VHH binders against Profilin-1 (pfn-1). Designs and how they scored, part 128

Target 1, 132 residues: Profilin-1 (pfn-1), of Caenorhabditis elegans (q9xw16)
Amino acid sequence: MSGWNAYIDTMTAAAPSIKRCAIVGAADGSVWARTEADNVFKASEEELKTFVALFNDVTQVPAKGADIEGVHYVVPRTEESLIFGKKENTGFFAVKTKSAVLIAVYEGPNEVAAQVRKAVESMQTYLNNAGY
Below, E stands for the ipSAE of ESMFold2; O stands for the ipSAE of OpenDDE; V2 stands for 0.75 times the mean of E and O plus 0.25 times the DockQ between their complexes.

## First folded at step 16 (VHH)

Design wg87 (from wf9 with K61R; framework vhh_6fv0_2; at its last look DockQ between E and O 0.92; V2 from the best seeds 0.82)
Fold by ESMFold2-Fast, scan of step 16:
Structure wg87 (fold): chain B 132 residues (1-132), chain A 123 residues (1-123)
Amino acid sequence: as target 1 above (132 residues)
Amino acid sequence: QVQLQESGGGLVQPGGSLRLSCAASGFTFSTYDMYWVRQAPEKGLEWVSTISYTGSNTYYRDSVKGRFTVSRDNAKNTLYLQMNSLKPEDAAQYYCAKWYDILTGSFGEFDSRGQGTQVTVSS
């Protein structure tokens, strides 16, 4: 079994307004760990394969948006190794490391969004330093 | 200017209870996830608990789970920590914060936390 669930637990404790999150392989979108049960991250591996491919050229993403869990998000802009989307009071932050993509779907106002982003970026730095 | 003011600390015997309060001002309290963090003498910062902006999601450090309960009253801009079955290992300065980085063990900006309230557990 994957020990990656410990990082999911750390993410939700770090930003409790995260509704669902996952850590997936950067090459293929394969799920390494995700929230489960009432907070199950529902994206299919086919959708995730499409999503992680967006990191091959993030500059193209604002023109078309991004789909997560069958929901289409507006992506207002991208940054190096960061894609974020917004749909009313919900949104996501996704960051790429060497080997992984961390995706966090949250619900809440802009202040909460800023906290979720800080948590996601902190985990990105941690995983990169750990060689992932 | 962001202000966070903790209160409710004190001296209790092992097995006792305390309720900590954190009064927030200078920001829209109801739109932030909030944190309780502690620091024992000669130790680093330890994350204790987190609560979502609505109060619906709560998380706890393993060693306090089942003994501590975090809650909030958004109408009063107040965060609470109910501490039951206190142990000597719980003795620390307790801080509330509007941000705490669990992975790095830091508050970031100086205005992210209050000045703390001291909890002492001894006979």
Scores: ipSAE 0.783, ipTM 0.891, lowest interface PAE 0.7, mean pLDDT 90
Fold by OpenDDE, look of step 17:
Structure wg87 (fold): chain B 132 residues (1-132), chain A 123 residues (1-123)
Amino acid sequence: as target 1 above (132 residues)
Amino acid sequence: QVQLQESGGGLVQPGGSLRLSCAASGFTFSTYDMYWVRQAPEKGLEWVSTISYTGSNTYYRDSVKGRFTVSRDNAKNTLYLQMNSLKPEDAAQYYCAKWYDILTGSFGEFDSRGQGTQVTVSS
């Protein structure tokens, strides 16, 4: 296991309603780590390349939505380094660090979403402080 | 008002077992992931376990894996922690929490926990 897998485990432990998550390169969408086994994060490299590019202009993302793992999400909220997608009782939070994008796909009510966001943002802060 | 009340702590010998309970009220318990955290003397708060709002996913700190089991009964608004094969290093005040940031060791803006229940492990 790479060191990045530990961060995946940390995020899932911090927010158990995360179903799948990945850490990818901010520049090209290359997968550094992802959930495996029964919760394999299934986004393709091509899809991830497109996804991480959304952070170049997050202001346009709410108008067009975002695709993760072949699923289209509406995007109710974006911030400079955050994209929030929603679909029925599922959603995702994607946050950008200096060099990475953290993607967490979750299932649950809004209360769970808040917990997932905090978990991902906490990891974002941690990685930023670590230089990543 | 959010209320969490832990119980089930006590004194046990090494290798013993305890079952902690947390009674929740004042919020929709079944819609929150829940956490167990503990604080030993002269140590900071540390994450012990988390369980998803449905109970489908459970996670544990490495040192308690295989010994502790978290569960919940959403119909009873109760969180549980079965602790087996207890070790002296497990001795701590155990808290049930509505949310806990395992990276920062803080409850953050979702700060909600009970008064805790004391677990002592001694021969």
Scores: ipSAE 0.788, ipTM 0.899, lowest interface PAE 0.6, mean pLDDT 94
Fold by ESMFold2, look of step 17:
Structure wg87 (fold): chain B 132 residues (1-132), chain A 123 residues (1-123)
Amino acid sequence: as target 1 above (132 residues)
Amino acid sequence: QVQLQESGGGLVQPGGSLRLSCAASGFTFSTYDMYWVRQAPEKGLEWVSTISYTGSNTYYRDSVKGRFTVSRDNAKNTLYLQMNSLKPEDAAQYYCAKWYDILTGSFGEFDSRGQGTQVTVSS
């Protein structure tokens, strides 16, 4: 997990309005790395297992929304490997790679959300190209 | 038209200080996270620092932590980089940007950078 922590550092540096983020296993939601200390990504094991299973059929997610860290988000739409949610001035972007799901929770206006999405998608591409 | 104009570069002795400024116009500065990036001659781009749109979150490459401080004044649409304890390896053209992809080392398709300001460190 020490090696995976470097990717968490890269994500937060690339999009500093990310408040918390994690890299979890796509099959079971097991945490490979996450923001720690005073910014702990605090989703439970059971919540993450449920969350990553949403990627089994992303088209059904907008009807019910998504829960992360005990917070319910509205999911306006999805894309093949992308789920994003909104609640007031906060939101999340989650993307699936071959082996993992990247989750970033942020706060800020739409311009910041676009920067967060770019950071998450860049990491998605990087990990896919590396075989993850 | 989005415009970013860096200033404040110059020649400084090792151990000296410089303060870089980046004047922003043509977009709503206060709703964007902002980036400082540098490039030494014949070298690739190197991320230096990132600051959130409110100024509340700041991040630095390891080699400048404790020496550089990024800040912003949203009322003046200006981004700053205070550079203390400068070393020869800090010599570079410094750019501010609306986006920088740390993984790919590029400014991206929708972002603008300024023309840069040169920092030279010599005795």
Scores: ipSAE 0.782, ipTM 0.890, lowest interface PAE 0.8, mean pLDDT 91
ESMFold2 (binder alone), look of step 17: mean pLDDT 83; pTM 0.833

Design wg89 (from wf9 with K65R; framework vhh_6fv0_2)
Fold by ESMFold2-Fast, scan of step 16:
Structure wg89 (fold): chain B 132 residues (1-132), chain A 123 residues (1-123)
Amino acid sequence: as target 1 above (132 residues)
Amino acid sequence: QVQLQESGGGLVQPGGSLRLSCAASGFTFSTYDMYWVRQAPEKGLEWVSTISYTGSNTYYKDSVRGRFTVSRDNAKNTLYLQMNSLKPEDAAQYYCAKWYDILTGSFGEFDSRGQGTQVTVSS
């Protein structure tokens, strides 16, 4: 791996129902890598800063939902390092590592949602083991 | 019971072509992203290609891009891999799978893949 873009490529290859994804800094939401061109991840710097701060207390998130790329998602529940949301046939999975937050926006039925979750959690484990 | 059955492997000359098929049953094929994975003798599992549940998104290992094409027919519950310009390095057992973890190099679940079809490239 020569850079963070290789992890984006790995996530999209592992779960091709991911429409857009990004790896951002856990402290500030700064973008380390994201999908580009026709699949550009469009979240603003301010939105990402707000989003990563949700991991400071995930228990508050289900009451308010979460915004990604200007789209409001219903968050049915959270786990300590996982926030996920749904809006009709679309959704997202976001996981926190030691220094990063991975965000994957997908489209599809529950079966592909489960595959997206597996890909995101696999990457979370890999990055944590690598010290990120 | 999930079943995946690969076919279409065989012996081909360098530069030749083969088309692999994977017949799926026991699950709702049309709602899963699908994978092609290969294993050559004495090598680990290598991801080859992925296709989204609708067929609209495809991804390929760098070394096969432009030579291999993955496709699917959801009405027939069948996954395909068209392999053109085959090279000796492509010789392997080819598996289709309803899940493959690219980072760990693992199918995860016992029923996530078929038994495979052998591809040999030799003159």
Scores: ipSAE 0.724, ipTM 0.862, lowest interface PAE 1.0, mean pLDDT 90

Design wg9 (from wf9 with T54S; framework vhh_6fv0_2)
Fold by ESMFold2-Fast, scan of step 16:
Structure wg9 (fold): chain B 132 residues (1-132), chain A 123 residues (1-123)
Amino acid sequence: as target 1 above (132 residues)
Amino acid sequence: QVQLQESGGGLVQPGGSLRLSCAASGFTFSTYDMYWVRQAPEKGLEWVSTISYSGSNTYYKDSVKGRFTVSRDNAKNTLYLQMNSLKPEDAAQYYCAKWYDILTGSFGEFDSRGQGTQVTVSS
């Protein structure tokens, strides 16, 4: 959906240490919008379908970890609507809204990770309030 | 104690230039993405620019793109905003911040920003 690209632009401006991000359908992992070109979010439709299904029971995720863009991340813990993964100086935050999952892959120190999380949670609240 | 101290504001004519500085202390400046935010008289807070912790990525409000340049010197704990081709609509109090929520238009917590520096654009 073309309108969704504006949210990708807002997310990267809000947390410029995000390397790649996407907004996908919560039911099927279909891509609504993603970063492109040199920052293309490379997850396959099959990987995304598997990933969004993790939100059906987030308590199982820390034992298995999570895969994004073919990279396996350790997931230290989860919250009801949030999965975060860590691998050295990189990581991701993924949050579920009513209809969508927002995924942001970042690189940087813990302070940057905290800012990326704040940006992702702000967008989650915004989209939920907008009915998504 | 987190401190952010802006300077470099002043009065310029339309088409003029100013360079704003923000001196940071009390936190590890080099590990934070940083923000420039402005507030014009009788208007709300408006995001202007963001720079990543490393300086590698910069983003700008559409109306300032091509005229403003954000940069940082991590060795000196200093954030900069070079403002060229200034317009009357750019007149505002300019704040630097270690966090700004673009979606809500707020700093979240008071120690996330400095006290600001005033930019006036008139004849």
Scores: ipSAE 0.745, ipTM 0.872, lowest interface PAE 0.9, mean pLDDT 90

Design wg90 (from wf9 with Y59F; framework vhh_6fv0_2)
Fold by ESMFold2-Fast, scan of step 16:
Structure wg90 (fold): chain B 132 residues (1-132), chain A 123 residues (1-123)
Amino acid sequence: as target 1 above (132 residues)
Amino acid sequence: QVQLQESGGGLVQPGGSLRLSCAASGFTFSTYDMYWVRQAPEKGLEWVSTISYTGSNTFYKDSVKGRFTVSRDNAKNTLYLQMNSLKPEDAAQYYCAKWYDILTGSFGEFDSRGQGTQVTVSS
């Protein structure tokens, strides 16, 4: 857990407009690490199980949207290993690696959203190269 | 055309202070998270600090925490780095950037950073 927390710290330093984020198991949505304290990532165990299962067929997600921390997001489109959504000035990016799903919830304009996406995709590449 | 112009570098003795400024133009400064990155002679790029687009969240490299303070003035399109208790290890070219990839040590696009300002720490 403590080792995985270092990746959470790296993500928030790389994109400080991330409000909350988590790294969860791709198979079951089990939390490996998440932001804590004043910016705790609040998704339930059941919600995370449902969320990671969306990666089994991302093409279905835009028709249904996605729920994170009890908030329903419109998902405009998906890519093979990327689900993202927006609700007003908040949004999320979620990417799947071999073993994990990284979820980042942010607040800010489209320029900040683009920076959050870059940070999330960089971490995805890093974790995949590390065998996760 | 994106422009980032650093200033405020110079020669300072160990324990001294410098305040770096970065003037931004050609993009909507107030909607970007911003970065300070440094490069010592014959060494790689090293992340120093990040500040959110509103200025409410700041992050620092462990070795500068408590000594450096990043801030911004969105009305003036200017990013600042206040450097106190400077050490010889802080000597480097300091860049401001509208993007820096901490994991790869890269600015990505060519226009993501300025030309830098040189900080020298010696007696």
Scores: ipSAE 0.769, ipTM 0.887, lowest interface PAE 0.8, mean pLDDT 90

Design yg1 (from yc3 with A33S; framework vhh_4orz_3)
Fold by ESMFold2-Fast, scan of step 16:
Formats: sequence, C-alpha cells, structure tokens
Structure yg1 (fold): chain B 132 residues (1-132), chain A 123 residues (1-123)
Amino acid sequence: as target 1 above (132 residues)
Amino acid sequence: EVQLVESGGGLVQAGGSLRLFCAASGFTFSEYSMAWLRQAPGKRREWVALITRGGYTDYADSVKDRFTISRDNAKNTVSLQMNSLKPEDTAIYFCAAGYPPPIPPSSTEYDYWGQGTQVTVSS
C-alpha cells in the first residue's frame, strides 16, 4: 500500500456516506490512492484524465455535466477548485489542490452531502498547506 | 543509504532552552515531511512536531507555544527549538521523515527514523 491510502481511510472515516473515493494527480489523473475491494473506485485512466482536465475551465462544466465511473452526473454549478454533481441517489464532490484532485462519491440525501463536502474541503486545505 | 542523525541533546535546568538538529541524507529531503517524536522511560513514543514540504507546521498540545520546528532544504536539516523546558519534557527525541505528509498530522507512522538524542530536564 502507498502512504496515500491513509488519506482514503481518513476521508471515509470522516464521512461514512462516502461509498468510493480517490486521490489523483491534477496534471494527468494518475491514481495515487483509491478505495479498493468491495468499494473499488472504478474510473478508467482515460476517464480520469478527462475529468481532471475539467478544472482547466470549470465554467464549461454545468452545461455538459461530468462522468465518473461511467455515470453521468448533473453539475449544477462550480467554483474555481470545486466540482460537484448529482445523479438520483448518488452524488460526488471533487476538489483540486496544487498537485491533486480529490474525488468522493457518496449516497444519501442532501443532509449527507454537507458532511461529505466538509470532509473533502478539510483534506483539500491540509494538502494545499502541506504543499500538494 | 538513508540516514537521519540527531544532535543538540543534553542536560538542562527547568526553564532553560535547547535546540535539536537533524541532518538527513540518502533521500530527496525537500519532498518529505519531517517530524520530531519523543519517548520517555516506560512510555510509548509520542508525536511532538511536524513540518511539511509546504512549510505547514503543527505541534502537540503539550509543547505548543514552547517549541518551534523549522527546516533548511539547502542543508538537508530539520531543527527543533525548545524553550521553557519542563522536567516532563525529559525523553529521547527522534527525527523522522515521511512521504506523503502524515494524516492526521499527529501520526507516529514514518518511513525513516533517526536513532534519537537524549534530553534531560532537571527540576
């Protein structure tokens, strides 16, 4: 296991409604760590490369949505370093740091989404401060 | 290969100060988080301070406002300035290196460790 796996464990512990998550390189979408086994994050290398490129111009994303693990999500709005979306019972939050993109897929109502957002933004702050 | 060598430990009276140094070699120092941990007789190793490659620092509550961690990437050195020392600070102090940054910051899990330097604070 890589040391980045501790980040996956930390995110899932902070928001138990996170079903799958990953930390990927901001430049290329390369996987640094992801949930495994029964909760494996299944996005392909090509899909992740496309996904991280969305952060080059987040203003285009709400018009087209975003694809993660072959699922198309409606993206209601974006912020400079945040993309989030919904697809019925599922949703995601993705945040960009200096070197990484954190992606968390969750299930549950809107009340659960707030906890997931807090978890990914806390980790985003830590990584940015740490120089990543 | 990889080496972390601590220095600066010694005997000091309560209220005094010491500065510990750790010289690193054998890895890309600038990419690693550096930390100080300590172990008192009969106790488990505890985290004291962390500094990441980005300059983020964090401290155990017991040493906050008294200790300062710093690094010099040009010299491959991490330092711990210890002020207002107390008898309870008596321990062997270890330098440690880890990548990626530990999470939580108080983690005691590191890739590389020094052999430690003794700090004794008399009452």
Scores: ipSAE 0.580, ipTM 0.790, lowest interface PAE 1.4, mean pLDDT 92

Design yg10 (from yc3 with L50M; framework vhh_4orz_3)
Fold by ESMFold2-Fast, scan of step 16:
Structure yg10 (fold): chain B 132 residues (1-132), chain A 123 residues (1-123)
Amino acid sequence: as target 1 above (132 residues)
Amino acid sequence: EVQLVESGGGLVQAGGSLRLFCAASGFTFSEYAMAWLRQAPGKRREWVAMITRGGYTDYADSVKDRFTISRDNAKNTVSLQMNSLKPEDTAIYFCAAGYPPPIPPSSTEYDYWGQGTQVTVSS
């Protein structure tokens, strides 16, 4: 768990607009690492298990939306390994790798969203290359 | 107990080649990133190469195109093929293991370390 914290630090340094993030197991939503203290990622074990299961069929997600940290997000569309959503000035990007799901919650306008997406997708590539 | 044991070091002339081996035991080798780092006398430890469980490799700019890292999960070994050796490659070479892989790849913060093997390149 503690070693994965360096991955969280790397993501938040690359995209300062990320307010909270986590790396969780793709099979069960188990937390490998997450932001803590003043920016703690607060999703429950049950919520994360439900969330990672969305990647089993991403085409169903836009009709239902997605819940992260007890907040319901509108998901306008999905891509094969990407779920993203918006709620007012808050949004998220979640990407699936071989073994993990990366979740980043951010605040800000659409310009900020592009930076966060780039950071999340770069880390997705890194994790896939690492065998995760 | 965790053990990493290096071999293959020695004295070689500039332009020559050496192959280093690292035999690992006492941990789930296939899950760990494996790396080679080196230390010249009076210098800090320098990252040389890394290979992840997924087979992705990365190299320090100083050794890129000259060195090749590989692993054999059936034998729990990692190897470093060193070609076109230069006097500045002279150092003690350490095998290291990390889980998860250190980030950035050039990090010197690994979980397990071998005792090192001496490589000396004469001019």
Scores: ipSAE 0.530, ipTM 0.759, lowest interface PAE 1.6, mean pLDDT 91

Design yg11 (from yc3 with L50I; framework vhh_4orz_3)
Fold by ESMFold2-Fast, scan of step 16:
Structure yg11 (fold): chain B 132 residues (1-132), chain A 123 residues (1-123)
Amino acid sequence: as target 1 above (132 residues)
Amino acid sequence: EVQLVESGGGLVQAGGSLRLFCAASGFTFSEYAMAWLRQAPGKRREWVAIITRGGYTDYADSVKDRFTISRDNAKNTVSLQMNSLKPEDTAIYFCAAGYPPPIPPSSTEYDYWGQGTQVTVSS
């Protein structure tokens, strides 16, 4: 694919509990890079377009929840350019940069969630510094 | 045809300064991260400095506070101001371009490379 694959590799190396992840365009949800093969990130173009639009007003998201890969997640609250959700033993963290949205889906307990959040926030900082 | 052409290298005494230039053509310069890497005789190439399209800069610890990288998108150039030069800075200096920016920034994996310019620092 593209040189953005190295970013996916870096995130998954930092948090091995990430099951699937992607970097998508903030304006349209276009996929820049995603996990592939046995760990393929399965979201459709329509779903990603809808998902990235949630960042236009994150305060509305807890009332609606969020859909990723056809799975509806409860979003208990949102923070600065951050949407996260839980469904049973699965969860996600999504962060917005200037021009990208990073999405990481994980499985495991709350200790795992903290590691995944740290990995996506670290990548968010790196991309913002890079001008993305 | 993509080209990166370095200039500004030369011989200087320890404690002196040099400014390197890199002229780029054949690609959308403003979208690429630009970097300087160096190679001393018998050594591997090492990363020196990077500047991203967003203006973020980062430097190898060995050159931090002595070197400054900058870019001019209107002229498709990147430059490296080298102050307080040491004999250990003696190397061939290469200009490189990468899209997206390499990760980590200290990576030596770039899409396009110049031929290099020699910098020699005498004691």
Scores: ipSAE 0.443, ipTM 0.716, lowest interface PAE 2.0, mean pLDDT 91

Design yg12 (from yc3 with L50R; framework vhh_4orz_3)
Fold by ESMFold2-Fast, scan of step 16:
Structure yg12 (fold): chain B 132 residues (1-132), chain A 123 residues (1-123)
Amino acid sequence: as target 1 above (132 residues)
Amino acid sequence: EVQLVESGGGLVQAGGSLRLFCAASGFTFSEYAMAWLRQAPGKRREWVARITRGGYTDYADSVKDRFTISRDNAKNTVSLQMNSLKPEDTAIYFCAAGYPPPIPPSSTEYDYWGQGTQVTVSS
């Protein structure tokens, strides 16, 4: 297990409603850490490479949506370093830092989404301050 | 061979100042978070201060506003400026390096450690 697993543990402790999550390299989508076992984050290497490339121009994403773990999500809007989407009762938040992309998949209503977004954005700030 | 070598420790009277240095070699210094931890007699090691590769600093409440951590990537050194020293600051001070940076900052789970330098503050 890499030392980045402690970051996954911190994020999931802050937002227990996160079903699956990962920290991946911003340049190539390489997995630094992810949830495992019953909560394994299942995105393929190729899918992650495609996903992180979306951050090169987030303004194009709402027109096309985004794919995570083979699931196509509707992306209603984006912010400079934030992509989020919905698919029925599931959703995700993805944020970019200097060197990483954090992806968290959750299930539940808007109150759950707000908790997950807060956890992901808190970790984004922590990583940016750390130089990642 | 990874080495962290501390210097600058000594005996000082309460209210005085000391500056500790740590010289690092054998790893890519600029990619590591650097920290100072201390251990008083009969106690466990406690985290004192940390500086990330991005230059962000964190301090334990007990030393906040009295200690300043800094790094020089060109010289592979980290330093701790210790002002307004108190008898309770008496401890062996250790330099440590971690990648990725431990979380939370107060964690004692660092990858590399120096041997420590003694700081004694008399009343």
Scores: ipSAE 0.581, ipTM 0.792, lowest interface PAE 1.4, mean pLDDT 92

Design yg13 (from yc3 with T52W; framework vhh_4orz_3)
Fold by ESMFold2-Fast, scan of step 16:
Structure yg13 (fold): chain B 132 residues (1-132), chain A 123 residues (1-123)
Amino acid sequence: as target 1 above (132 residues)
Amino acid sequence: EVQLVESGGGLVQAGGSLRLFCAASGFTFSEYAMAWLRQAPGKRREWVALIWRGGYTDYADSVKDRFTISRDNAKNTVSLQMNSLKPEDTAIYFCAAGYPPPIPPSSTEYDYWGQGTQVTVSS
C-alpha cells in the first residue's frame, strides 16, 4: 500500500502493543494518517495543534505534563525531539521529524514501552532520511 | 501531463556495466521519491532501488553493492548505475515516482511510471 496510512501500518506491525497511533504535521498538528475503527486515535484538531507546539520548548513539558486524547500524562523528562509520558499501564511516545510528529499510545509494562519507543524512533529516522 | 522516460538500456556481457537514466516532467520532481523496478520474463514486477527527496537510498538485497541510484533535481533526472551485471539482471527496467514514498521501500505501489527500457545480460 502507498500513502501515509502504510506508515501507520508499519509502526503497529513493528510494535503490536501500540494501541493507537498518528502522524501529524509538525507545524500545525494536521492529521496525515492515524489508526481508525476499533483503535481510532481520538485527539481533536485543537489538542493536536497544542501538542505539536510543545516541541517548540520541550523543557516546559515535565512541569505540566501532556494531554493526548483528553488523557493527562505525566512526562518525566524530554529530549529535543522526544516527549514521552505515562499514566498507570498506559503511555505514549511522540517524536518530531523535519515535517511531522509521530504519536504512539501503548498499553503495557515498561518492558513493552522499550519496543514501542524503538518502533517510533526507527520511523523517525526513516522519515528524516526521506526528507520529512 | 506527467511523463517519465527511461533510456540507457541495451545488451551487455556478464560482468559489464550500464547506466540507466529517467527524465521526469509534469510534477514537482524534488518532492517525490524516485525508484527503479524491473520485470523479468514471466515474473512480477520487483523493486530494485529507491531514492527519497532527502537523498537517502535503499536497495534490494540482490543488487546491493552492485547498483547505485542517484538523482539530479536541477535536471529532473534519476539514474541507476549498474555494475557487475549478471544474467539474472535481465529485465525491463521501469522508473517510478511516489509521494509519499512507498513503505516498505520494496512496495510496487507508485503514483507515476515510465514505459520501461530493456536490459539484457548475456552469458
Scores: ipSAE 0.266, ipTM 0.564, lowest interface PAE 2.9, mean pLDDT 89

